# VH-VL binders against GTPase-activating protein and VPS9 domain-containing protein 1 (GAPVD1), part 16

Target 1, 239 residues: GTPase-activating protein and VPS9 domain-containing protein 1 (GAPVD1), of Bos taurus (Bovine) (a5d794r147to385)
Amino acid sequence: SYLLQVLRYLIEFELKESDNPRRLLRRGTCAFSILFKLFSEGLFSAKLFLTATLHEPIMQLLVEDEDHLETDPNKLIERFSPAQQEKLFGEKGSDRFRQKVQEMVDSNEAKLVALVNKFIGYLKQNTYCFPHSLRWIVSQMYKTLSCVDRLEVGEVRAMCTDLLLACFICPAVVNPEQYGIISDAPINEVARFNLMQVGRLLQQLAMTGSEEGDPRTKSSLGKFDKSCVAAFLDVVIGG
Key: E = the ipSAE of ESMFold2; O = the ipSAE of OpenDDE; V2 = 0.75 times the mean of E and O plus 0.25 times the DockQ between their complexes.

## First folded at step 4 (VH-VL)

Design s27 (from r6 with heavy chain E101R, light chain S30R Y94W; framework fv_rolinsatamab)
Fold by ESMFold2-Fast, scan of step 4:
Structure s27 (fold): chain C 239 residues (1-239), chain A 120 residues (1-120), chain B 107 residues (1-107)
Amino acid sequence: as target 1 above (239 residues)
Amino acid sequence: EVQLVQSGAEVKKPGSSVKVSCKASGYTFTSYYMHWVRQAPGQGLEWIGEINPSGGSTNYNQKFKDRATLTVDKSTSTAYMELSSLRSEDTAVYYCARDLRWYDSYFDYWGQGTLVTVSS
Amino acid sequence: DIQMTQSPSSVSASVGDRVTITCKASQGIRSWVAWYQQKPGKSPKLLIYAASSLQSGVPSRFSDSGSGTDFTLTISSLQPEDFATYFCQQYNSWPYTFGGGTKVEIK
C-alpha cells in the first residue's frame, strides 16, 4: 500500500538519519510516529488484535474493586487526609507509620505486577493474530536500523518494542473507550489511574535492555515476565 | 448488598439515656469503621464519633465525649450508640454510617435514621 | 475545629437553571471535601469526594471546583430530581464537620 511505503521511507530518511532515533520515536511527534498512529488506528485488523488482547484484562480490571495502585511512598501518603493517614498508618513520624506505608506500597506493587503480567499473558496468547501490515513495518524498522553502525542490536530491538508498546498497545490500554475496545462501560478515576500505571510499566519494560534506567524502576521490572515480551517481538520480526 | 438497619423511634425524658442500634449486613462487619451522625432541626448534620468494630477503639467529637458511648456486638454485626443526660436539644434523627472504603472519611452507606425525641 | 460555612442557605430555581453552592473552610483543607444530597425524610447521598471525584451513579451535571478554603458545587442544568438540600463536609481533621446546608427549591 502507499502508506506502508511512506512509513518505510520515513524509517530510512527520518529515523535512520537521526542522532538518537529512539528518543525521536519515544517522543511521538516525528512524522513517522504521527503517520504510524493514523495508519494503525484506521486498520481493521489492528482493532481486532487490540480487542482480542485487551478487552478481557481491561474488563476484569473494571469489575475488580481495587484502590489506586500507587507505588511512590510520598505520593501514596499525599492521597490521604491527615485523619485518614492516622487510621491507615498511625502517628506521623513513628516507626509504625513508616512500616505501614511501606506495607501498602509493597501490596500495591505486588498487585500491579500481577496486573501487568496478566496483560503480557494476553499479548502472548494473541500473537498469532498480529496484523500483517504492522508486522511488515516492524520488520522494516529492524532491517533498516540494523545497518546503522552506531546502533547496537539491543537498541534496535528496543526501538521495535517501543513501536509495538508505546506507539500501538499502550495508548489503547490507557484509553480503551477511544479505541472501541470498551463500550458502554464507565471508567472511573481509580480504574483510569490503574490503566495508566499498566501503560507506564509496559513502556518501561520496552526500555529494560538499556540498563541505564532508574534503580527503582529496575527493581520493579525484575518482577515481570520479560521473556514473553521478547518472544512476542521475535515472532513479529520473524513474520 | 450493603445494608444498615436502625432501631425504631424513641421518646425519652430529660436526664435519661437512649441506646440506638444499627444492624449491618452484606459486608465484613469488622473491616470498616462505623460512624454516628445526627441531624437536629436548625443545626444541620453533626458528627458524633466513630468506632472500629475489630478492636473496639473509638474517636469522639469532643462535644459528645462525656455523654456518648459507642459499642459493637460482633456476633450480631450490630453497632450501638448510647447518649446519656438527654436534653431537649438532643431531639434529632440519629444516623449510623459506613465509609465507602474502611479508611475513607466520607459516608456512602447510611442507615435509615432513628428519631429520638426528648420531651418532658 | 474546622468550621464549614455554606451559602446561600436557600435558592429558588427552575428546571434547566445553573445552580452554584459555595462552601468555605475556616482553614486550609486542600481537596478533602465531600458533598451530599438529602431529600426530605431520607438519609444523605454522597455526590462528590476529594473536591472533584464524582461518586458512581451520580450524573455528570454535578461538579465541584476549588481547593484550599473555597469550594463550589455546581449543577449545570437543574433537573426535577435535583430539588433537595445539599451539604459539604470536610474530612481533613477530626471532628469531621458539615456546612449548614443549602436548600434548592422550586421557583
Scores: ipSAE 0.427, ipTM 0.782, lowest interface PAE 2.5, mean pLDDT 85

Design s28 (from r6 with heavy chain S57D, light chain N92Y S93R; framework fv_rolinsatamab)
Fold by ESMFold2-Fast, scan of step 4:
Structure s28 (fold): chain C 239 residues (1-239), chain A 120 residues (1-120), chain B 107 residues (1-107)
Amino acid sequence: as target 1 above (239 residues)
Amino acid sequence: EVQLVQSGAEVKKPGSSVKVSCKASGYTFTSYYMHWVRQAPGQGLEWIGEINPSGGDTNYNQKFKDRATLTVDKSTSTAYMELSSLRSEDTAVYYCARDLEWYDSYFDYWGQGTLVTVSS
Amino acid sequence: DIQMTQSPSSVSASVGDRVTITCKASQGISSWVAWYQQKPGKSPKLLIYAASSLQSGVPSRFSDSGSGTDFTLTISSLQPEDFATYFCQQYYRYPYTFGGGTKVEIK
């Protein structure tokens, strides 16, 4: 289609020419990112793939995961009034307070890891029906960027994974009602926050090899099945 | 369906004590804090205190700490508020109320209220 | 203790009117305020909690705003069933305290 040819052109003349194509892609404001989003959102096979992949884990999240999955201790504490903090954690500044806060953080982290791995599992299950035109675009990105001497193979693979997750799957995870993945199922504040956490972590998983993250964040990412994401990419570009 | 059913109206003399009951049904009694709030005729709401039915932990409004005693009976899913040394100013409708969730501090279900009249 | 001051103490309104009730805390309570509706002879009913979360079954015409010390409950288009007394409550610190109430009366 004309749009696929324009997307290939933008890979060649926008992304390839950038001194940091991965940053440009992830920022999501370049011409390639904008056109890719519009193309994928208008693609019926993409909508079918997203629904097959995301409907079940999102519906399960809406039913099962009532907990607000905050993993930053300070932000977790700040979500409760001082009176609620006394009920949940005890006297502020005590060892028990610190221990109770950490228990909630650890519990939320374990739930979040299980939740993200569930999404990855559904992605793996539905990889076989990934849209042909999107597979072609990702393949073109891999081919074009692999010719760039300054980019390691791992960085090129990571950028292709960024395209699939940050630019295609994660927006649908965060706003499933906008993409028609769920119908007449309201998303409350807690569920929206949890979907945003899933989207954030999926995007971070796509940044394999990044040294910019907090050590705690890198430790947390080690709990996810990164091999499933790599296998997904292999199927998409391997066609 | 969640229900909180309170004991009937009481007429008491100054200096006596009153004990109001609140029987809970339709939920796990030990999973939510129970609160007591009063409302004098034609006036606003005043928080008396809270009790954790699971452990018996209580927090009181300092205004009532010397006179109010909150207890629970887990076997009957019933909460009690006892107020001693009654004065005419204690004439009010007394409510029991449940937290919206186990750690909340605002109230989703209320009893029907118990009118306590203190007069000679 | 944190004092909650409501204004006005009463307001006369007609069906379809926009009604605004104000609640002022004597010190900063962030957004930790809840709103209740009480009809004559009945127990209070929770309307809004946890910084703008509507309680299940509460109509969308009820909304709130504010942070720090100044809070507002708005009824965008008053209905016959909305004639009642409304109370704010802070749950920032013990003891929990309520406003004096605002009676919304038929004009």
Scores: ipSAE 0.011, ipTM 0.536, lowest interface PAE 9.0, mean pLDDT 84

Design s29 (from r6 with heavy chain S105T, light chain S31N S53K; framework fv_rolinsatamab)
Fold by ESMFold2-Fast, scan of step 4:
Structure s29 (fold): chain C 239 residues (1-239), chain A 120 residues (1-120), chain B 107 residues (1-107)
Amino acid sequence: as target 1 above (239 residues)
Amino acid sequence: EVQLVQSGAEVKKPGSSVKVSCKASGYTFTSYYMHWVRQAPGQGLEWIGEINPSGGSTNYNQKFKDRATLTVDKSTSTAYMELSSLRSEDTAVYYCARDLEWYDTYFDYWGQGTLVTVSS
Amino acid sequence: DIQMTQSPSSVSASVGDRVTITCKASQGISNWVAWYQQKPGKSPKLLIYAASKLQSGVPSRFSDSGSGTDFTLTISSLQPEDFATYFCQQYNSYPYTFGGGTKVEIK
């Protein structure tokens, strides 16, 4: 109610008037971002939505065997001792070593894609219970920013996706215990890393459209169910 | 539940060979390397070698390479260590042990041990 | 080969004591060390691996410290079930080598 009116005002007079509203939103230090965070974290229906969407896939991740889903070859190699590297990959500097490292990277990437698509599936499944107040805010952002001639439709949609994923859903994915999504379940180092990987890739989906991202994530992004994200946004903005 | 069960104690003459078995259960046998480690009385643990049950590939401690042979029987989920040209200093408890992960080089599950005594 | 030297060879201690066991590698092994506990008549049990990771089910009173060549296993408050022999192992390079063992005995 009053806070919703203030949020609408900030979209109109802070974000719309900015030279780069997406950068301002993502930086998270503007008045809109601060107030949105406080509002969403205090909203009971938001906590219900996050729990319905994230509890099951996060609990499944926590009980699965610990595969460290690193996709950077150099960081992957550094996780192992020289003796372990020899056993896993063969002689360092050989063609076989390079091939075996790439096979592990490819395997981890496939697992990570499957994991992120699982989270997207739960998001799709629970779209019906998305909070009405947050739906209204995203709709207002879409309407207000669509009137800005310098902003392409794709960029406006990307900002709305940023608000939904980077500013609302992904923080709960990375820190589910802090958001009350899970209780009394310890999160070990490998599980935390994997949740951070999921959060990072979900945030990359916010760059849909003419956006260009890290080349390393490009193949993974191509395998995601982007139609689900687009459909989710369309439902939220009144499609 | 993971279990490694080894064959019983053996008494051998110098110059003979011994073959110790290690039967695995409770996990996918071909998914983890099997290691062999011995412990002589009054001494520490000594690594003999490792085998990948999937492909049969082996790595040996050079000290044992000429005398030790590691094999597996995938149909019975059993690993074997054969040590030839036995000497009195080969008297020890011999253990089989599994990796924590298939690529690891430290051991989460151990067999109960097999005492091999070499005497005339 | 990398030689792992443990000290002391034995230590007499009482329940509640802090026990420290040291392990020195003859060359740098980064943090690629594991620690095992062996009770009389039993096989070794993994306690700690990758220099700092406590194996599932191992009490938090067990910890390790060190890097490079010098490593220490600490038992912060010795319990009756902790009377055993402890071994370090390097897995930096082949062949994998173990320390000589430290026997923790009742005083």
Scores: ipSAE 0.219, ipTM 0.677, lowest interface PAE 4.4, mean pLDDT 86

Design s3 (from r6 with heavy chain E101R, light chain N92Y; framework fv_rolinsatamab; at its last look DockQ between E and O 0.01; V2 from the best seeds 0.00; counts 0 for: pae O 4.8 > 2, placed apart)
Fold by OpenDDE, look of step 5:
Structure s3 (fold): chain C 239 residues (1-239), chain A 120 residues (1-120), chain B 107 residues (1-107)
Amino acid sequence: as target 1 above (239 residues)
Amino acid sequence: EVQLVQSGAEVKKPGSSVKVSCKASGYTFTSYYMHWVRQAPGQGLEWIGEINPSGGSTNYNQKFKDRATLTVDKSTSTAYMELSSLRSEDTAVYYCARDLRWYDSYFDYWGQGTLVTVSS
Amino acid sequence: DIQMTQSPSSVSASVGDRVTITCKASQGISSWVAWYQQKPGKSPKLLIYAASSLQSGVPSRFSDSGSGTDFTLTISSLQPEDFATYFCQQYYSYPYTFGGGTKVEIK
C-alpha cells in the first residue's frame, strides 16, 4: 500500500527527526497522526476489529447505567439543582455534605473502573484479529524509534500505545456511530458522557510516566490493570 | 506549575467599588474551587467566599454577601472578586486561593495578594 | 460561625526550640483543620491539612495533633526559616474561619 509507505516515510522523517516525538504524537495534529487515523478509518479489517472489540462493552454501557459517571466533585454537584443537592447531600458546607459527595464520586469512579476493565478485557481477547497493516506500521514505528539513542525503549512503547489508543481505539469508543459499531441505537447524552469518560481513562492509561494531568484523576488510575495495556502492545508489536 | 496571578494594587474612595482579578494557570481551572480571603494590616485572615468555576455557583461569608460578587471567566481561567460600598475597614490585602479538593477546603495555592486601600 | 481561638498570639523562641501552637474551635469540627505559615509580605503557605497530613515539601519537624475542638501545631526543632506567623483554619462548615495567628519571633 502506498499509504503504508507514506506512513513509514513519516516515521523516518517526521517522528524520528522530532526533538520530542512523544509530544508531537500527543498533539495529534502531525502528519503521521492524521494519516494514521485516516488510514485506520479506511480499513475494513480495522472496522471488524473495532466492532468485535467494542460492540459488547458499549452495548452494556448503553443498557446498564443511566447516570452520569462524573468523578469531578465540582462538576458533579453542578449537575444537580440546589434542591436536589440538599436532598442528596444535605446541608451545604456540612461534613455530611462532603461525605455524601465523596460517596457519589467513589461510586462513579468504581463504576468507571469496572467499565474500563471490561473494555480492556475485550481488547485483549480480540488482539488476535488486530489488523495486519496497523500491526506492521506500529511495529515499524517501534523499530525505527527504538534505534534513536535519545529515546528510551519504554518511552517508545508508550508512544506506540498512545498512538493505538488515542488515534484508533478511543475515537471509536467515544463515537461508535461513526465507526459503525453501533448503528441501530441512538446514544443519549448520558451514555455519550460516560463513553467519553471511558475514552479519557483509556487514553490516560497509555500515558505512562507522565506527570501531566489532574491529580484527582491520577488517583483513579491506580485502580486499573495497567499491565493489560502493556500486554496488548506486546502482542501487537511482537506478532 | 500552578500559578495564581492577581491584579495590581488599588486605591479607592469610600463608597466606590473594586474588582480584583486572579488568573489561574497550570491546572484545570474548572476542577477546583476558587476562594477569596483578605487580611487587614496586622490582622488575621478572613474568608470572603468561594466560587465553583465549573457552574458558577458561589458561597459567601454572610458578612460580605451583600457587597461581594464572585465571578469567573472560564475562557481566560480568571476569577474575579468585586467588592462594593467600600469602607476604610475594607483596606486589606486580598488573596485568591485554590482549594485542593472541593470537599476539603484547605488552600494549597495562593495568589500573591492585592492590596486594596480605601481612603478619603 | 465557628470561632478558632489560637494561642499564644506570639511566642519568642530560639533555634532548636520546640514550639507549640494551639487552636481551639468553638464546636466540634472533627479533623477539618489546616495550618498555614505566613512570612511578612508573602502569601500564606499550606503546612498541614486534615489535622495530620503534611503538605508536600514541608519539613518533618512540623506536625499537628488533635480532633474535635483542640488542635496543636508543633515545630519539634525551630529553624531560622521558621520565624513567621502561623494560622489555623477550619473548613468544617461555612463560613470558613481562621485563627488569630501566632507570631513566632526570635528570642
Scores: ipSAE 0.022, ipTM 0.565, lowest interface PAE 4.8, mean pLDDT 89
Fold by ESMFold2, look of step 5:
Structure s3 (fold): chain C 239 residues (1-239), chain A 120 residues (1-120), chain B 107 residues (1-107)
Amino acid sequence: as target 1 above (239 residues)
Amino acid sequence: EVQLVQSGAEVKKPGSSVKVSCKASGYTFTSYYMHWVRQAPGQGLEWIGEINPSGGSTNYNQKFKDRATLTVDKSTSTAYMELSSLRSEDTAVYYCARDLRWYDSYFDYWGQGTLVTVSS
Amino acid sequence: DIQMTQSPSSVSASVGDRVTITCKASQGISSWVAWYQQKPGKSPKLLIYAASSLQSGVPSRFSDSGSGTDFTLTISSLQPEDFATYFCQQYYSYPYTFGGGTKVEIK
């Protein structure tokens, strides 16, 4: 109760009065961000929501644990010894080497896209059990910041999405054991890497693009179901 | 269940040849390299070479290049290692081994070993 | 060929002891080393591969460290089942080569 009142106060007097509240929120070091994280981490209904939403897709990732789902060609190559690279890709510098590396990147990307879409699907399925007090705070942030002349409504929606995914959902995806979501299985190094890839992409989906449309960025993100994230936000903010 | 079952022990004369078999089961034989490693009594391990069952391509330790021949029979999922011009120092246990992953170079699955004894 | 020089050749130790085995490569090989355990009359068993990944079923008391040329396998608290011979293997380049082995025995 008192903590909710402090959070509401910080929306009004820290975020609303900031020259750039989106940047302040994205840094994650302002008083609102810190207190929101602490409040959500101590909230029983938040733990129930995170477990109901994330337990199954994380368990599926752990059971189906493959190699690292690396999509950066240079980082991918560095995961193999020179002998392995020769075996996998052929002669370094050749057209075949480049093509074989790209084929593996594409395969990993397809697997990662499928995995991230699975997480998004569980978010959609469990929207109805999102914690009431967190709904209230996000709704208050949306209402208060929508009245700020220098902020477009689309930007305010993006800020609400940033808060929900970057400050609440994604930390639990990346570190599920510390949120009590997974306790019966160890998370090995490969699984941790792949969970971090999921968290990174979920956070990227939450971010509104810049003024300039980067074809590489737009093409990369076009394979994900952004409508599920937008639908989740609409339910949380009440419209 | 992945299994590699090798042929039985052999006693050979110097100058002769030996052909050791390794029958694979429990996985798609053509999707993984097969390796051969030997161990002389009381000594360490020595990699002989590898074969890709899909195309039959091989890579040999130069020490054995002129004497070792690795082959596969896809229809029986069996790998073979033939070593010619045998010498006393070729007395060893010979293992077939499969990679953990289809392209790896460290070995998770091993045959039981085949003792080859070369004596005059 | 990359020579893997393993030391010590043998070590006598008691249950509960910390055992350290070293392996030195004749040239830089980054971190491309695997470790094996071999009990008498048995095939080698993979312990650690691919940048310190423990193989399934291997106890957490086994760990490795090192990069470049110097590599170490550590058994933090010996158990009775750990008395065996241990080998390192480089997979940096062809031909793959093994260390000479370290026999860990009781006493």
Scores: ipSAE 0.338, ipTM 0.766, lowest interface PAE 3.6, mean pLDDT 85
Fold by ESMFold2-Fast, scan of step 4:
Structure s3 (fold): chain C 239 residues (1-239), chain A 120 residues (1-120), chain B 107 residues (1-107)
Amino acid sequence: as target 1 above (239 residues)
Amino acid sequence: EVQLVQSGAEVKKPGSSVKVSCKASGYTFTSYYMHWVRQAPGQGLEWIGEINPSGGSTNYNQKFKDRATLTVDKSTSTAYMELSSLRSEDTAVYYCARDLRWYDSYFDYWGQGTLVTVSS
Amino acid sequence: DIQMTQSPSSVSASVGDRVTITCKASQGISSWVAWYQQKPGKSPKLLIYAASSLQSGVPSRFSDSGSGTDFTLTISSLQPEDFATYFCQQYYSYPYTFGGGTKVEIK
């Protein structure tokens, strides 16, 4: 399509010429990002891939998971009224209060790790049906940006991972109803928050080789199957 | 399916006590707090107290603390509310109700209610 | 104890009307209010909790607003099945307390 031609041109004349192409890409407001989103959303094979990859884990989340997977202790506490805090954690300021809050954080973190790894597993399982045209765009980005002396190979790989996760997969994780992945299943506030947590952590995995990585998320990144994300990228780039 | 089934209507004399049961089914009984709420005829709802079935720990509305006793029998998945020193003002429908989630303070499943009438 | 005062005590409305029910707390309770619907002869049903979360199966015509001491439940387009009494409940502090109820009667 003519959009594929324009996307390749924008890689060369917008991203390659930028002093920080990864920041441009992640911000999502540059011409390349806007057109990539438009192209991928109109691509039938992309919808098939996203449905094959995300329908099952999202439906499992909506049916089976009730817990609000907050891992920031202060935000977790703020989710509850003073009466609920007393019921769940005991007297404010006590050692028991601090211990019970940490137990809930630890439990939520373990569940969130398992959930994100489940999504990564489905991504690995469905790599074989990744859309050919999107594969071509990622390959073009890798080839074009690898020629830039100021960009290390790790940064180029990170940008390709950003394109696949932050610009394509994660939006569908967070808003599956808008992407037609689910239809009649309701997404309550807790489920939406958990999908946003999955999306956030998948994006943080894309930032693993970057100094910009969120310090809070970096402490838990060792618990995720990062090798599957790398293998996915290698299949997309390598043919 | 989640169900809370309460014992039948009671007629009691002033000064006596009443014990209402609430049999739970369709979920893990020890995973949710059980609450007791009453409603006088034609009036609003009044919270009596809560019990954690896993440990038996209770918290009461101070108004009822000296008269209400909440207990559970885990083997039968049944919760009980006993109210002593009954007065005419205690005439009401008594409900058991479950937290929406194990940590909430609002109630998604309610028993059908037990009418307790206190009269001479 | 925190007192929850509902107004009006009753309201008559036609199908399709917008109905608002107000609940006032005797002290600040942030946003910690839940709303219930009770049909004649039946147990209460949870409608809204945790500020603006609709309970599963509750139609989108039900919504709430407010913070601090003043709270409102709105039914945007009243339906025949909405004939019921509505209650607010604060869960800011023990003991949990309910409003006196608002009876909605379809004209």
Scores: ipSAE 0.498, ipTM 0.808, lowest interface PAE 1.7, mean pLDDT 86
ESMFold2 (binder alone), look of step 5: mean pLDDT 90; pTM 0.929

Design s30 (from s1 with heavy chain Y33W W102Y Y103W; framework fv_rolinsatamab)
Fold by ESMFold2-Fast, scan of step 4:
Structure s30 (fold): chain C 239 residues (1-239), chain A 120 residues (1-120), chain B 107 residues (1-107)
Amino acid sequence: as target 1 above (239 residues)
Amino acid sequence: EVQLVQSGAEVKKPGSSVKVSCKASGYTFTSYWMHWVRQAPGQGLEWIGEINPSGGSTNYNQKFKDRATLTVDKSTSTAYMELSSLRSEDTAVYYCARDLEYWDSYFDYWGQGTLVTVSS
Amino acid sequence: DIQMTQSPSSVSASVGDRVTITCKASQSISSWVAWYQQKPGKSPKLLIYKASSLESGVPSRFSDSGSGTDFTLTISSLQPEDFATYFCQQYNSYPYTFGGGTKVEIK
């Protein structure tokens, strides 16, 4: 269609010609980013895909779990008042305090792993109905930018991941009510935080195949079904 | 705990070069862009440039493009800013700062700053 | 380059006062502005980004408003720890540019 051709031209003449295409894309203020957002938000098949993929796991999250899935020990601790900290973890600075905090972190990590794997399962189940128009755009980005000598293959793959996850799927995961994925279901602070955690981890998992990060980061991510996220990206970009 | 630790203060003569380091810890170094910003005594902040540790891609403020070189050493999680052909007006505190995750361009963590004094 | 003009350059206020700092862009930057606080001898600290999002750990007394070219940072009830210089930053276009700063002094 006309709009798809304009998006292709913007990849060629705006993103490819930029000194830093990923930064330009990530800023979200370039013509490509603006037009992509307008196109995807107006695309019925995109809304259908997002609803089919996200409605059920989001509704389950909103109904069944009130736990705040923080995995950073310091941020976890600061969610509680000093009195609550003493009750939950004991005397600050003690071995018991550290042990109890770690137990809560471990519990939250296990729950977060199960939650993210649930979203991955729904994503895998609905890959077949991913919008052809968006698949074409991502494929064009990959093809066009992969020919640029100054761009490493990992950076091109990261940009395609940014477009699919940061610009399309993850906004709907974090703000499903704004994207029409859910209705008549309140999203409290805890649920919003957990949805943000899911979005963050989906992006990190998609990047694990590119040799990014240190071995410790890769080890912790081994608990997730990362093969399905990588496979989804590969199917979408036509690999 | 995210930390950016910069090298110590430098005193340089006009016409020389300075290389400031910024050692990152507590996060995945290649997942965030690193920026360099300077502040002359009693003055405002001035953006120098940014670097992607993953690919080495850089963007510079045109004012510094001919004199500033941004590099990274992924094995030590260290970013560097080299500024050549120093003049007295380059006397400033130089900061490294981490970009927020994703596609934001504002700086959530800053180094402590490195004072570079250019005098004869 | 987009020029960010900040006013006033300094203000003296008492604890509990409302302080207003303005920032004017030389061309439209939509809502792409961030605000920073810098205490004497310290590095800048991010206060507000995405026009209205408070950074983690920043008190709710800090808020912002504005769009296009005119932006305002408001401190609703000034505290002693708010003694600092405040900067606006646009991230609409390269190069990123900062305002000249507003020094807030508590009487």
Scores: ipSAE 0.000, ipTM 0.383, lowest interface PAE 19.6, mean pLDDT 82

